# VHH binders against Profilin-1 (pfn-1), part 50

Target 1, 132 residues: Profilin-1 (pfn-1), of Caenorhabditis elegans (q9xw16)
Amino acid sequence: MSGWNAYIDTMTAAAPSIKRCAIVGAADGSVWARTEADNVFKASEEELKTFVALFNDVTQVPAKGADIEGVHYVVPRTEESLIFGKKENTGFFAVKTKSAVLIAVYEGPNEVAAQVRKAVESMQTYLNNAGY

## First folded at step 14 (VHH)

Design ue12 (from ue1 with D110E)
Fold by OpenDDE, look of step 14:
Formats: sequence, C-alpha cells, structure tokens
Structure ue12 (fold): chain B 132 residues (1-132), chain A 123 residues (1-123)
Amino acid sequence: as target 1 above (132 residues)
Amino acid sequence: QVQLVESGGGMVQPGGSLRLSCAASGFTFSSYAMSWVRRAPGKGPEWVSYISGSGGSTSYADSVKGRFTISRDNAKNTLYLQMNSLKPEDTALYYCAVGGPQPPPLPGEEDYWGQGTQVTVSS
C-alpha cells in the first residue's frame, strides 16, 4: 500500500502481543498506515486528532487518561514523547516522532508490555534519525 | 489489492496550470491520508503535499505552497492536485501515495507508488 505499511509490519513482527497498530500524523491525527483485516485499528480521525494533541502537554494526561478506539485507558505516567495506557489485560504505547505518532495496542499480561515498548521505541528512534 | 493510478500530466509553459488526478482502489480510501510525491530527473523523490482522510487538514512543501492545492473526493475514491503558476523546476514524474510524507524505505523494502504521471514545464 505504502512505505508506511512496512513500518507497521516491522512493529507487529517485533512484538506478537500487538493486536492493532497505527501510524498517524502528529499534527492532525490523520491515518497514514494501520493494521487491517482481522486486526483493523478502528480509531476515528476525530478521536486521533484529540489523542495526538495530548502530546502538547503530556503532564496532564495521567490525570485524565486517554481514549483509543472508544476505549478509555488509565495512563500511569508519561514521558515527553511517550504515552502509555493500561486497561485490565490490555494497553497501548504511543510514541511521537518529528512528524508522526506510532500507536500500538496490545493484549496480554504485564510482562509483554516491555516488548511492545521496545518495538515502538525502536521504530521511533529509527524514524527520528531519518528525519520523520 | 491496492491500486493507485495517476493521470492529468502533460507539457505546459511556465506560468501554466495542470490538474492531476489519482484513482484509488483496494482499500478504504476515506480512512487514509493521501500524498503527492514527485521525482525529477536525476533527483530523489520529493514530498509535495498531503491531505487527511476527511480532507480537513492539508500540508504542502515550501516549494509548492501557494501554487498547488490538494483535494479529494472520497465518494469517487479520487485524489487531486491543482497546480498553478507552474515552473520549470516542477518538471517531474508525479506519484500518488497513501499516508503523509513518505518515509525512507526499510532495508529490503521498496517504495510503493503508482505508475506516475509526467509533468513537464518548459518554454
């Protein structure tokens, strides 16, 4: 489909617990790539617009949580370019690059979270080094 | 299977106008941002413009800002690029692509664009 799909495939391959994944514009939340078929990432553009705006002030996010695909997640903490949330046996990691936000939604015990984080942060580093 | 088919290119004099079209199929068109990219002879690919899935957000490279306008018709699965005040340096093969500004290919991967439509600006 596009060059961005290769990045989706790379992240999902690196962390099998990732159920859905998307790459969206950091400025507007527009979808550039996403998992499809049985694992369609279903967040709307409007929801994603709100989500990516959280990165404008990440310090406030733990107090209010974050919504993805109509699901509300508790956000234990944030970093400047990282938002992660948890809900029962699910969670998400979202990382911001120069131009994009990478979102990975995963399912499994807490032990799988480290692998998911590593996958998205590795991609974040790669894209940042490339200027994206 | 994803298909992107560009059209509308041609030869024009400096200051002229063209309108490119991209017919998209094989995916939920309205769910994705779309971009135009171009490749001039002897140069690498250059991102030109993108538009969000809903069309509510647009962006342009500095080199074309104020001259080009990107738009889309989601009912027709079609992306457009209105090019005004064309310059010789706009000469390139123009491609339609899914997503925002195009990332570099990962090792072992290739860019995926349509066949492209040729735009030539010359006196």
Scores: ipSAE 0.837, ipTM 0.912, lowest interface PAE 0.5, mean pLDDT 93

Design ue14 (from ue1 with A97T)
Fold by OpenDDE, look of step 14:
Structure ue14 (fold): chain B 132 residues (1-132), chain A 123 residues (1-123)
Amino acid sequence: as target 1 above (132 residues)
Amino acid sequence: QVQLVESGGGMVQPGGSLRLSCAASGFTFSSYAMSWVRRAPGKGPEWVSYISGSGGSTSYADSVKGRFTISRDNAKNTLYLQMNSLKPEDTALYYCTVGGPQPPPLPGEDDYWGQGTQVTVSS
């Protein structure tokens, strides 16, 4: 399909608790790559457009939360290029690169969150160093 | 299985026009952004143009701005590239790809390319 799928595979391999994953355009929320089949990432372009816009001012995101795939998450933590959402035994990490947003939705106890974060941040660093 | 089949290439004189098509199958076409990429002889791949899944957003390389127009028909699972005012430096094999600009390769990974369609601009 595309070289972007290799990045999806790399992130999901690095953190087995990741259930769904997507790479989207930072400017418009359009999907560049995503998990498919049994683990299809289902967020619409409209929803993702709204989501990626959160990075314009991450300081306000904890107050209002974030929506992915029709699910509302509380947002305990944000950084300049990171949004962390949580709901019961699920959560997501979203990180922003120069041109993309990487989103990983995971399921499991709180202990798995660290591995998911490491996976997406590692990819973020790689892409940023490459100018993406 | 994902399939991308490019067509519409050919030989034209400088200043001429071509319209490329990309027939997509094996995935939910409308859910993905699409891009055109080209590879000229002796050069690396160059990103040309991008269009969002809905078609509401487009982008172009500086080298083709004002001359090329990307579009899509989601009902037909087809991507297009209208190329006007063609120049010799536009000579290349043109590919359609899923997603945004082509990412850098991961270690040990190969590029994902179709057959492409040849565009030759020469007097």
Scores: ipSAE 0.767, ipTM 0.888, lowest interface PAE 0.6, mean pLDDT 93

Design ue15 (from ue1 with G56R Q102E)
Fold by OpenDDE, look of step 14:
Order: C-alpha cells, then structure tokens, then sequence
Structure ue15 (fold): chain B 132 residues (1-132), chain A 123 residues (1-123)
C-alpha cells in the first residue's frame, strides 16, 4: 500500500499481541499507515488530532486518560515521548518521533506489555535516527 | 488491491502550468493522508507536498511553496497537484503516495508508488 506499511508490519511481527496499530502525523493526527482488514485501526482523524496533542504536555495525561478508537484508557505512565494506556486486558503504547506518532493497541496479560513497548520504541529509535 | 494511477503530466515551457491527478482505489481513500513525491533524473526521490485525510492540513517542500497547491476530492478518490510557475528543475517523474513524506527504507523492503506521470519543463 505504501512504504509506511512496512513499518506497521515490522511492529506487528515483533509483538504478536499487537492487535491494531497506526502511524499518524504528529502535527495533525492524520493517518499515514494502519492495520487493515480484520484488524483495522478505527480511530478517526479528529480523535487522533486530539490524541497527538496530548504529547504537548504529557504530565497532565495520567489525570485525564486517553481515548483511542472510542475507548477510554487509564494512563498509568507517560514519558516525554511515550504514553502508556491500559484497560482491563488491553492497552496501548504511543510513541512520538520528530514527525510521527506510532500507536500500538494490544491485548493480553500484563506480561505482553514489555514486548509491545520494545517493538514501538525500537521503531521510534530507528525513525528518529533517520530524521523522521 | 491498492492502486494509484497518476496522470496529467506533459511538457511545458518555463512559467507554464500543469495539473496532476492521482486516482486511488483498493483502500479507504479518505482515511489516509496523501503525498506527492518526485524523482528527477540522476537524483533521489524528493517529497513535494502533503495533505491530511480530511484535506484540512497541507504542507509543501520549500522548493515548491507558493507555486504548487495540493488538494483532494474524497468523493472521487482523487488527489490533485496544481503546479504553477514551473521551472526546469521541476522536471521529474511525479508519484502519489499514501501517507506523509517518504519513509526511510527498511532492509528488504521497497517503497510502493504508482507508475508516475512525467513532467518536463523546457524551453
């Protein structure tokens, strides 16, 4: 579909517990690539615009949580370029690069979270080193 | 299957205008940002312009800012690039692509674009 889809495939291959993921513009939340078919990432541009804006002040996000695909997540942890959300046996990791936000939604026990985080952070590092 | 078909290219004199089109199919067009990329002879690909899925956000390379205008018609699954005040250095194959600027290459992976449309600016 596009060159960005290769990054989606790489992340999902690295962490099988990832159910859906997307690469969106950090400035506007527009979708550059996403999982499709049976695992379509369904967040709207408007929702994603709001979501990516959370990175403007991540310190406030744990107090109010975050919404993805119409689902509200509690946010136990944030870092300068990372937002971690959780809801029951699901969660998400979102990481910010220079120009993009990578979002991975996963399902499984808490133990799978580490692998998901590693997958998205590895991609974050790769893209940052490439200037993206 | 995803298909991108560019058209509208041609030969024009410096200062002339062209309007490129990209017909998209095989995916939910309105859900994705789109970009124009070009490849000049002997040069690597150059990102030209970006437009969000809704069309509310646009961006341009400095080399084309003020001369090119990107737009889209989601009802027609079509991306456009209006090119005014064309210069010889605008000569290139023009491609439409899904998403933002061209991503860096991953090992063993190739980028996916349409066949491209040739734009030649020459006196």
Amino acid sequence: as target 1 above (132 residues)
Amino acid sequence: QVQLVESGGGMVQPGGSLRLSCAASGFTFSSYAMSWVRRAPGKGPEWVSYISGSGRSTSYADSVKGRFTISRDNAKNTLYLQMNSLKPEDTALYYCAVGGPEPPPLPGEDDYWGQGTQVTVSS
Scores: ipSAE 0.633, ipTM 0.839, lowest interface PAE 0.7, mean pLDDT 92

Design ue2 (from ue1 with Q102E)
Fold by OpenDDE, second read of step 14:
Structure ue2 (fold): chain B 132 residues (1-132), chain A 123 residues (1-123)
Amino acid sequence: as target 1 above (132 residues)
Amino acid sequence: QVQLVESGGGMVQPGGSLRLSCAASGFTFSSYAMSWVRRAPGKGPEWVSYISGSGGSTSYADSVKGRFTISRDNAKNTLYLQMNSLKPEDTALYYCAVGGPEPPPLPGEDDYWGQGTQVTVSS
């Protein structure tokens, strides 16, 4: 694999409620790294291409929702570089860096969401500062 | 375990051509974007080229644009780099890597590169 796997490991370690995680190209949605084995991130390249394009206009996303791994999530709100969704006791956080999109899918009560957000935003900040 | 094995390097004169190959195993090759990176003596690593999992998208560093072509055969789990019009400044150890440009190392982490294949361009 590559050094991007270390970033996957860092995010999953920072928030135990994260079940699956991926780092994808912001331009084309291609997978750079992802959780594997029993927690394999299963979104296709085509689906991810559509997903990362949501960041071109995040203001429209709450009206449409977002799909990840064939699952439709309600998106309560968005920020310029942040899309998050919810479905029952699951959800996701997706943050955009200069060149990548970090996606974390989590499971648990609403209280765990804050830790997941912190994990992905921390990584976002780190990568942005490094020029990625 | 994940393995990336580069081959096809060698010594050529300026203006010559080489075709590098990267044999991948231990993971679902077609699911991942792939890149070529290189390290010249005394210099840091330089990203060279990128190709998406499906091969539908490619990108090149300005230094190699128009001369290098990245491709892949997902059925053979192999990544390629066709290098034409080679220049002395292309001399480097070439690595294939999973994903986009290599990220900065996290504190306490090591690189995940293979042995690489040496490309030497000299008259």
Scores: ipSAE 0.603, ipTM 0.831, lowest interface PAE 0.8, mean pLDDT 92

Design ue3 (from ue1 with T28E)
Fold by OpenDDE, look of step 14:
Structure ue3 (fold): chain B 132 residues (1-132), chain A 123 residues (1-123)
Amino acid sequence: as target 1 above (132 residues)
Amino acid sequence: QVQLVESGGGMVQPGGSLRLSCAASGFEFSSYAMSWVRRAPGKGPEWVSYISGSGGSTSYADSVKGRFTISRDNAKNTLYLQMNSLKPEDTALYYCAVGGPQPPPLPGEDDYWGQGTQVTVSS
């Protein structure tokens, strides 16, 4: 398929609590890579277009939350290139690189969130250093 | 299994035109952005053009802007690249790939491209 799938595999291997994962274009929300088969990431391009646009002004995201795969998440806070949300025993971490947004949806107790964040931020750093 | 099969390449004179095709199978084609990349003799791979899954967004390398046009037919699972005003420096093996501009390889990973289609621009 493409080299982007290796990045999906690396993130999911680094954090077993990640259920679904995607790499999308930061400008348009188009899917570049995603988990498939039993763990298919199901967000539509239109939804993802809306989602990636949140990074244009992250300060307003906590007030309105964020939607991924038709699920509404509460967003406790944001950082310049990081949006994370929670819903019951699920959540997501989304990080922005120069050209992409990495999204990881996870399931488990709050303790697993740290590992998920580390996985996506590590990949963010790697891609940013490479100019992506 | 994912398959990408490029076609449409050939030899043309400078200023000529070619239309490349990429037949995709083994995945939900319309859900993914697609790109064209090329590898010229003695050079590393170069990203050429990008198109979103719906076709609503496109992007081009500066070297091909105004000359190349990317498009797709999701009903036919086919990606296209219309190449006009071809130059000798466009000579390369052309590949289609899933996603946006292709990422750097992770350690121990190889490129995941098809056989490619050869484009040769020469007088």
Scores: ipSAE 0.835, ipTM 0.914, lowest interface PAE 0.5, mean pLDDT 93

Design ue5 (from ue1 with P107E)
Fold by OpenDDE, second read of step 14:
Structure ue5 (fold): chain B 132 residues (1-132), chain A 123 residues (1-123)
Amino acid sequence: as target 1 above (132 residues)
Amino acid sequence: QVQLVESGGGMVQPGGSLRLSCAASGFTFSSYAMSWVRRAPGKGPEWVSYISGSGGSTSYADSVKGRFTISRDNAKNTLYLQMNSLKPEDTALYYCAVGGPQPPPLEGEDDYWGQGTQVTVSS
């Protein structure tokens, strides 16, 4: 398997606590790749369009939170190209590259978050260096 | 499993037109953006165009803007590429692919989209 699905597989393998992943267009929220089968990433194109637009002004996101797959997450803080949220024992990390947004939804205690972040940021760096 | 079958290629003179089709199966077609990619002899793959799952958003490489039009029929699980004003430099094997502009292959992997359809523009 090649293409964007290979990148999904790489991220999910890097952090076992990741339950679902997606790679979407940064400009329009279109789905390029996502986890399937038992762990289908279920966010709609419309929802993702709204989500990726959050990166236009990340400073406002902590005040209002973020929605993914119909779930509302609290966003403690943001960085220029990073939005992460929390809800009970779940959360997400979303990072923006030049052309895409990588989203990983995870489940587990707070301690697993560091590994999830590392997985998505590693991929972010790889793609940015490649011009994507 | 994902299957993509390209068709519609052929040989045309400069200024001619072709319409490519891509029959998709093995996944929820309407949920994914789709792209066209081409590979000319001796060159690496070049992204040509993509369209969002709903068809509401499109994008084109500068080299084909104004000449090519991407579209899709989600009821038929089919992707299209209308190519007008064809030039010799458009000669390539054309592939359809899932997603937007295609990423580089990861270490140890090769690009794989399908068998492709050959487009040859020559006088």
Scores: ipSAE 0.882, ipTM 0.931, lowest interface PAE 0.4, mean pLDDT 95

Design ue8 (from ud4 with P107K)
Fold by OpenDDE, look of step 14:
Structure ue8 (fold): chain B 132 residues (1-132), chain A 123 residues (1-123)
Amino acid sequence: as target 1 above (132 residues)
Amino acid sequence: QVQLVESGGGMVQPGGSLRLSCAASGFEFSSYAMSWVRRAPGKGPEWVSTISGSGGSTHYADSVKGRFTISRDNAKNTLYLQMNSLKPEDTALYYCAVGGPQPPPLKGEDDYWGQGTQVTVSS
C-alpha cells in the first residue's frame, strides 16, 4: 500500500519472533505502516504520540516504563535512539531515525531479543543513511 | 486491495488556487497518516505534506508552507490538498500516498502510487 510496508516486511522476515510491527512519525506518532491481518499493530495515535515523546529524554524512561497497545512494559535499557521494553515472555524494541520511530513487538524467550534488536537497528541504519 | 485516486488538478495562472482530492479504499483509512507527493518534469519525487490519521497533526515542506493546507475527511475516506498562491514551480503530477514522506524503495521493491493528478501553473 506504500513504500513503508516493504520495511515492515523486511523487519518481520529478519526476526520471526516479531509479532507486530509499526513505523510511525517521530514528531507525532502517526502510523505510516504497520502489520495487518492476524497481527495488527493496535496502538492508538494518542498512545503513540506519548510513546515517541519518550525519545525526548530517554534517561527517564527506565524509571516509568513505556506503554504500547495498552500494555505496560518495564524498560531495562535505553540508548539515545533506542528503547527496550520487556514484560514476561514479550517485549519490544523501538528505534528512532531522523523522521520515524520503528517499533517491533516480539514474543519468546530472552534469546530471541538479540535477533529482534538486530532487525530494527539494521533498518534504522538503512533509513538514516537514506535521510529518513 | 488498496486504491488511491487523485483528482482536482488543472491549469491555473500564477497566484491561482486549486483543491486536490484523493479517494482512498481498501484499508482502514483513519488509522494511517496520509501524504501528498509531487513529481515535476525532469525531477525526482518531492514530499509536499503529511497529515496524521486523526488529522490532529500536519506537516509541510518548506516550499509549500503557508500556501498549502492538507486535510482529510475520515468519514468519506478522502484526503485533500488546498493549494493557494500557486507558482510555476508547483507544476507537477500530484500523488497521494499512505504514510509519511515516502522512502526510497528497497532493492527489488516499488512504491505504490495512483495515477496522480496534473497541476500546471503557467501565465
Scores: ipSAE 0.852, ipTM 0.924, lowest interface PAE 0.5, mean pLDDT 93

Design ue9 (from ud4 with Q102E)
Fold by OpenDDE, look of step 14:
Structure ue9 (fold): chain B 132 residues (1-132), chain A 123 residues (1-123)
Amino acid sequence: as target 1 above (132 residues)
Amino acid sequence: QVQLVESGGGMVQPGGSLRLSCAASGFEFSSYAMSWVRRAPGKGPEWVSTISGSGGSTHYADSVKGRFTISRDNAKNTLYLQMNSLKPEDTALYYCAVGGPEPPPLPGEDDYWGQGTQVTVSS
């Protein structure tokens, strides 16, 4: 589809527990790439606009949680460019680059979270080094 | 299969106008941001403009701000670029692409652009 889809494929390949994944504009939440077919990432543009705005003040996010694809997640912790959410046996990692937000929704026990985080942070590092 | 077909290019004098179109198919058009990029002779690709899926947000390179307008018709699966006050430095092959600004390449990956439409600005 586009060059951005290669990044989706790379992240999903790196962490098999990722069920859905998206790359969106950091400024507006617009979808640049996403998983499709059986694993369609279905967050609306309006929802994503709200989500990416959370990075403006991540310190407040644990108090209110975060919504993705109509699902409310508890956010145990945040970092300057990372939001981590959990709900039962699911969760998400969202990382911010200069121009994009990478979102990975995963399913599985807590042990799989480390691999998901590594996948998205590796991509974050790559994009940041490239100026994106 | 994703298809992008650009059209509307041509030759104009400085100060002239053109309107480019991009016909998209093979994916849920309205769900994705769309961008215009261009490649001038002897130069690398340059991001021009991006529009969100709904059309509610637009972004422009500094070089084209105030002169170019990106828009879309989701009912027609079509992306547009209105180019006014054209300059010689706008001469390039123009492509439409899915997503935001052109991503950096990953090893072994190819670009997924259409054939492009040539814009030539010359007196």
Scores: ipSAE 0.718, ipTM 0.871, lowest interface PAE 0.6, mean pLDDT 93

Design ve1 (from vc58 with G104H)
Fold by OpenDDE, second read of step 14:
Structure ve1 (fold): chain B 132 residues (1-132), chain A 123 residues (1-123)
Amino acid sequence: as target 1 above (132 residues)
Amino acid sequence: EVQLVESGGGLVQAGGSLRLFCAASGFTFSDYSMAWLRQAPGKRREWVALISYAGDYDYADSVKDRFTISRDNAKNTVSLQMNSLKPEDTAIYFCAAFDSFDEHDSTYEYDYWGQGTQVTVSS
């Protein structure tokens, strides 16, 4: 799992608006890697367990939103393997791979969302191709 | 033609209440998340409230517990009940629509905007 930190670095470097990031197990929300230090990703394992379960039925997520790090996000958009949340000038993108969920919390105007999505989806693609 | 028309603004004393309405037309309202934003003179436009197309909602901390966002898909309206208004709430309030189903929208910006309605809260 130590190698997963490199992927965190890759995502955060790809989109400067990303403030916190985590890679967690899709099955149980276990943390594989996360941003640390000043940008520590603070979601608890229990919260993450609940979060990753949202991917079991993404169509229901917009009705109830998503909570990350104790913050509630309205979810205006979901796709089969994607959950997009918004709160003020912040938001998150979560994408699901074969075995993981990538979560990127970002800060900035709406325009940065596209870049954030691109970053996480790029990683998603990479990991999927790698079998993860 | 897409239209968002805000109404309900006006002058109110501090502690008073207003209810803003936004009437939408020209697009499939039920497919859009709706937001209220406001812009005070000399300040940046700020997020006030958001309600998803499915009805989940959230508020800016500054208005939480005072404002209530709701939508009526049958009437193509979104409302903002504003209670306990403060002078700091003075602003032009805008209704905006966010398309949740546009797979080609890569900007994640609000798709449609109203012209805004003035809310003035006097001390």
Scores: ipSAE 0.821, ipTM 0.901, lowest interface PAE 0.5, mean pLDDT 92

Design ve10 (from vc58 with L50I)
Fold by OpenDDE, look of step 14:
Structure ve10 (fold): chain B 132 residues (1-132), chain A 123 residues (1-123)
Amino acid sequence: as target 1 above (132 residues)
Amino acid sequence: EVQLVESGGGLVQAGGSLRLFCAASGFTFSDYSMAWLRQAPGKRREWVAIISYAGDYDYADSVKDRFTISRDNAKNTVSLQMNSLKPEDTAIYFCAAFDSFDEGDSTYEYDYWGQGTQVTVSS
C-alpha cells in the first residue's frame, strides 16, 4: 500500500540514525512498506515471519536473540510490545501495533537509541489510534 | 552501593591468553545484561562483547573466534576469555551492565561501569 510508505518516510526522518525501516503484518510478517534504494530493508518474508512471531512471547527473546537481514542481534530487554536488539554500534527497535510490527534499524552511539525508540513508539501510538 | 570490579588484566606476549573477570555487587545481577568494552590509547571506546541476562551473546568482528564471554549468576561475575591476543588488543577493558530503557537518562544503554583493567599485548 502506497499509504504505508508515508509512515516509513516519517520514521526515517524522525531520527538521523535510523537507516532502514519496515512495516510488516503482525500475523504473518508480510511487508506492507519498507525503505528502498540506498537503504533498502533486506529482510526476507521467511525471516520476518519468524521475527513477528517473537512477539507471541517476548519474555523468551533475550535467551535467543533476534535475526534481521541475516544479522543476529542480542536482545538485552523486551517490553510487552517492544523488542530491542543490539550489535556493536548498531541496533534495532521493533514495536507491535494492533495489526503491524514496526522495525527501525539504526547506526550510532548509545545516545541515539533513545531518539530511535521515541520515533517508533510515536508511530506505534499513531497507528494504534488509527485502528492499525 | 553498586560496584563493578574488573580483574585479570596485565602484560602478555602476542599469541598469549588472558582471562578477565568482573565482579558485580549492589544490584540484582541476574536481571542485567553484561558487556565488555575497551579503549585503546588515542581511540574511542569500542564494543567488544555482550551477553544478555538470559545468556545470548555476540562479539565485535575484531575479536570473534578469539574471545569468549560468559557469566556466572551464582557468583555475580562475567568473564572474558581472550586467546590469540594481538598488539592491537592493547587497551583498558571495561565491564558494563545495562537493563532498562530510560528516555530521560543520558546513560541509556549502560547503567553501571567498572573502573577498567589494563591489558597490554607486546609484539
Scores: ipSAE 0.781, ipTM 0.883, lowest interface PAE 0.5, mean pLDDT 92

Design ve11 (from vc58 with D99P)
Fold by OpenDDE, look of step 14:
Structure ve11 (fold): chain B 132 residues (1-132), chain A 123 residues (1-123)
Amino acid sequence: as target 1 above (132 residues)
Amino acid sequence: EVQLVESGGGLVQAGGSLRLFCAASGFTFSDYSMAWLRQAPGKRREWVALISYAGDYDYADSVKDRFTISRDNAKNTVSLQMNSLKPEDTAIYFCAAFPSFDEGDSTYEYDYWGQGTQVTVSS
């Protein structure tokens, strides 16, 4: 159990709608921590490498969407350090820190998205302040 | 004033087709992604199709290969071509615009909603 697993636990506790999440290296998509067991985050290394590269130019992402765990998400909007996608009653929020990308895949009605975003952004802020 | 006005609904036999339209006004349409959702009586509102402001799109599995979403930014419209309609497609269809979350702690995923248009598919 790495220290990064604690941050996974914090995010999942903060937003019950989060089903799976991961903390990966911003440079190469390497997995630092992820949900396991029944809620295992299943994105491949190649997929994550591609995903984190989306942050190099977020303005292009809405045109092509994002793939996570073999699922294609339409990306309605991006911010400098935020990418979020939507598919039916599921979606994801991904935020970039100085050295990491936090990914949270959620399931629920429309109302849960705000809480999920808040959870990942809170962690983003914390990690940034910590130098990560 | 922001408005989304759906049209094109009606009664159709199974296997038939309808084309829904949504006319938007009161906001910069080209900056918004657009979705079609539907709600049948006694059921939750469900996602049908989504198209980003940049043209990427996706569909619910239940309508994939039967429905086609498109948008015309010059006319401020989004449309849903519905082919091979089934009785289970019967619902009120809503047009919705987003992204949300611009105003901080928003509890809404979609910024704007229409009043909906009834689609009834008879067997």
Scores: ipSAE 0.815, ipTM 0.900, lowest interface PAE 0.5, mean pLDDT 92

Design ve3 (from vc58 with G104S)
Fold by OpenDDE, look of step 14:
Structure ve3 (fold): chain B 132 residues (1-132), chain A 123 residues (1-123)
Amino acid sequence: as target 1 above (132 residues)
Amino acid sequence: EVQLVESGGGLVQAGGSLRLFCAASGFTFSDYSMAWLRQAPGKRREWVALISYAGDYDYADSVKDRFTISRDNAKNTVSLQMNSLKPEDTAIYFCAAFDSFDESDSTYEYDYWGQGTQVTVSS
């Protein structure tokens, strides 16, 4: 499990606008790793269980949004394995791998979103190739 | 030609109400999320409200419980009901369309903008 923390560090370092990250089980939302200390990822187990279930049908997510860390995000866009949420000057990208969901919460203008997406998708590709 | 045209702005006393409208044309309105933003004198443009193409919505904390965003896909309009207006709500209000990742520049941005409508709230 400690090895998963390295992936958290990699994502956080890849985009300065990323503030909090988590790697959770795609099946049940169990936390494998998350940002800690001043940028602790605070989503509850129950909330994450609900969140990962959104990937069962991403086409329905824009109708109801997504909740992370007690904050509601409007979801303007989804793709096959991607959910994008937005709230004022914050947002999140969540991507699904074979067995995990990667979540990155970021702060900044819309221009930073592309870099955040690239960071999480890069990790997605890496983990998928590794069998996760 | 893509057009977003705001209306409904004006002068109102503190505590009063206004309803802004944005009429869209030239694109598939129902495929786009819609946002209201505002820019006060000497301040940055700020996010006010967003409603997804599927109807989910959210607000800036400064306007929550006072403003209501809604859309009518049959009429290609998005509206902003503003109640309990305050002097600090004075700004140019913009309507914007927000949809998807722009492959041309690899960014998430508002695709289309209106010219804005002035809202002035007096003390």
Scores: ipSAE 0.820, ipTM 0.901, lowest interface PAE 0.5, mean pLDDT 93

Design ve4 (from vc58 with D102T)
Fold by OpenDDE, second read of step 14:
Structure ve4 (fold): chain B 132 residues (1-132), chain A 123 residues (1-123)
Amino acid sequence: as target 1 above (132 residues)
Amino acid sequence: EVQLVESGGGLVQAGGSLRLFCAASGFTFSDYSMAWLRQAPGKRREWVALISYAGDYDYADSVKDRFTISRDNAKNTVSLQMNSLKPEDTAIYFCAAFDSFTEGDSTYEYDYWGQGTQVTVSS
């Protein structure tokens, strides 16, 4: 699954505000790739298992929020394949592909959210077209 | 016309309390997550609290356990109870709305903003 690292690099390059990123299995939350070194994505597989399960019913997520890397995020918005969370000057976008969930944790002013979303959704589209 | 109107600000001594209100109109309030942000002079606007349209909420670490955000969908209001106020809490406090059913704004994260209410905490 080392090839997935390239997609991590692509997302992080596309949006400088993205600090940590992960690609995980949609079924079980297994980590396929993640940011490393100084920007290690630290969510446990147990946490990720819970997180990816949120996509089973996104309509309920705003009531419960989402936890990533031990941090609770309020989720103001969801779509069928998208969960968006906020905490202070940070947030995350998570999008679901056919077989994966892409998670991007970002920091920055309010305006950066659109760029982050674009980055993850672009990858989402690419992976979906590729059959993943 | 969409309006967010903040109220409840003012001058208070350190350790005091204020309750801010934001009255919303011109949009389906219950579909929006609501946030309070604040901006002190010379500083960037910072996130204070957020409550989703479904009632989940969170706070900035700096205000946690002191501030309480709540909403009343029947009255189209969001409130911020501020206790144990500190001089560092001095700022213009803004109410903002985030639509849970629309795609992200290409420019701004929040869809609507109030004009803000001044909160001044004296030592």
Scores: ipSAE 0.740, ipTM 0.874, lowest interface PAE 0.5, mean pLDDT 92

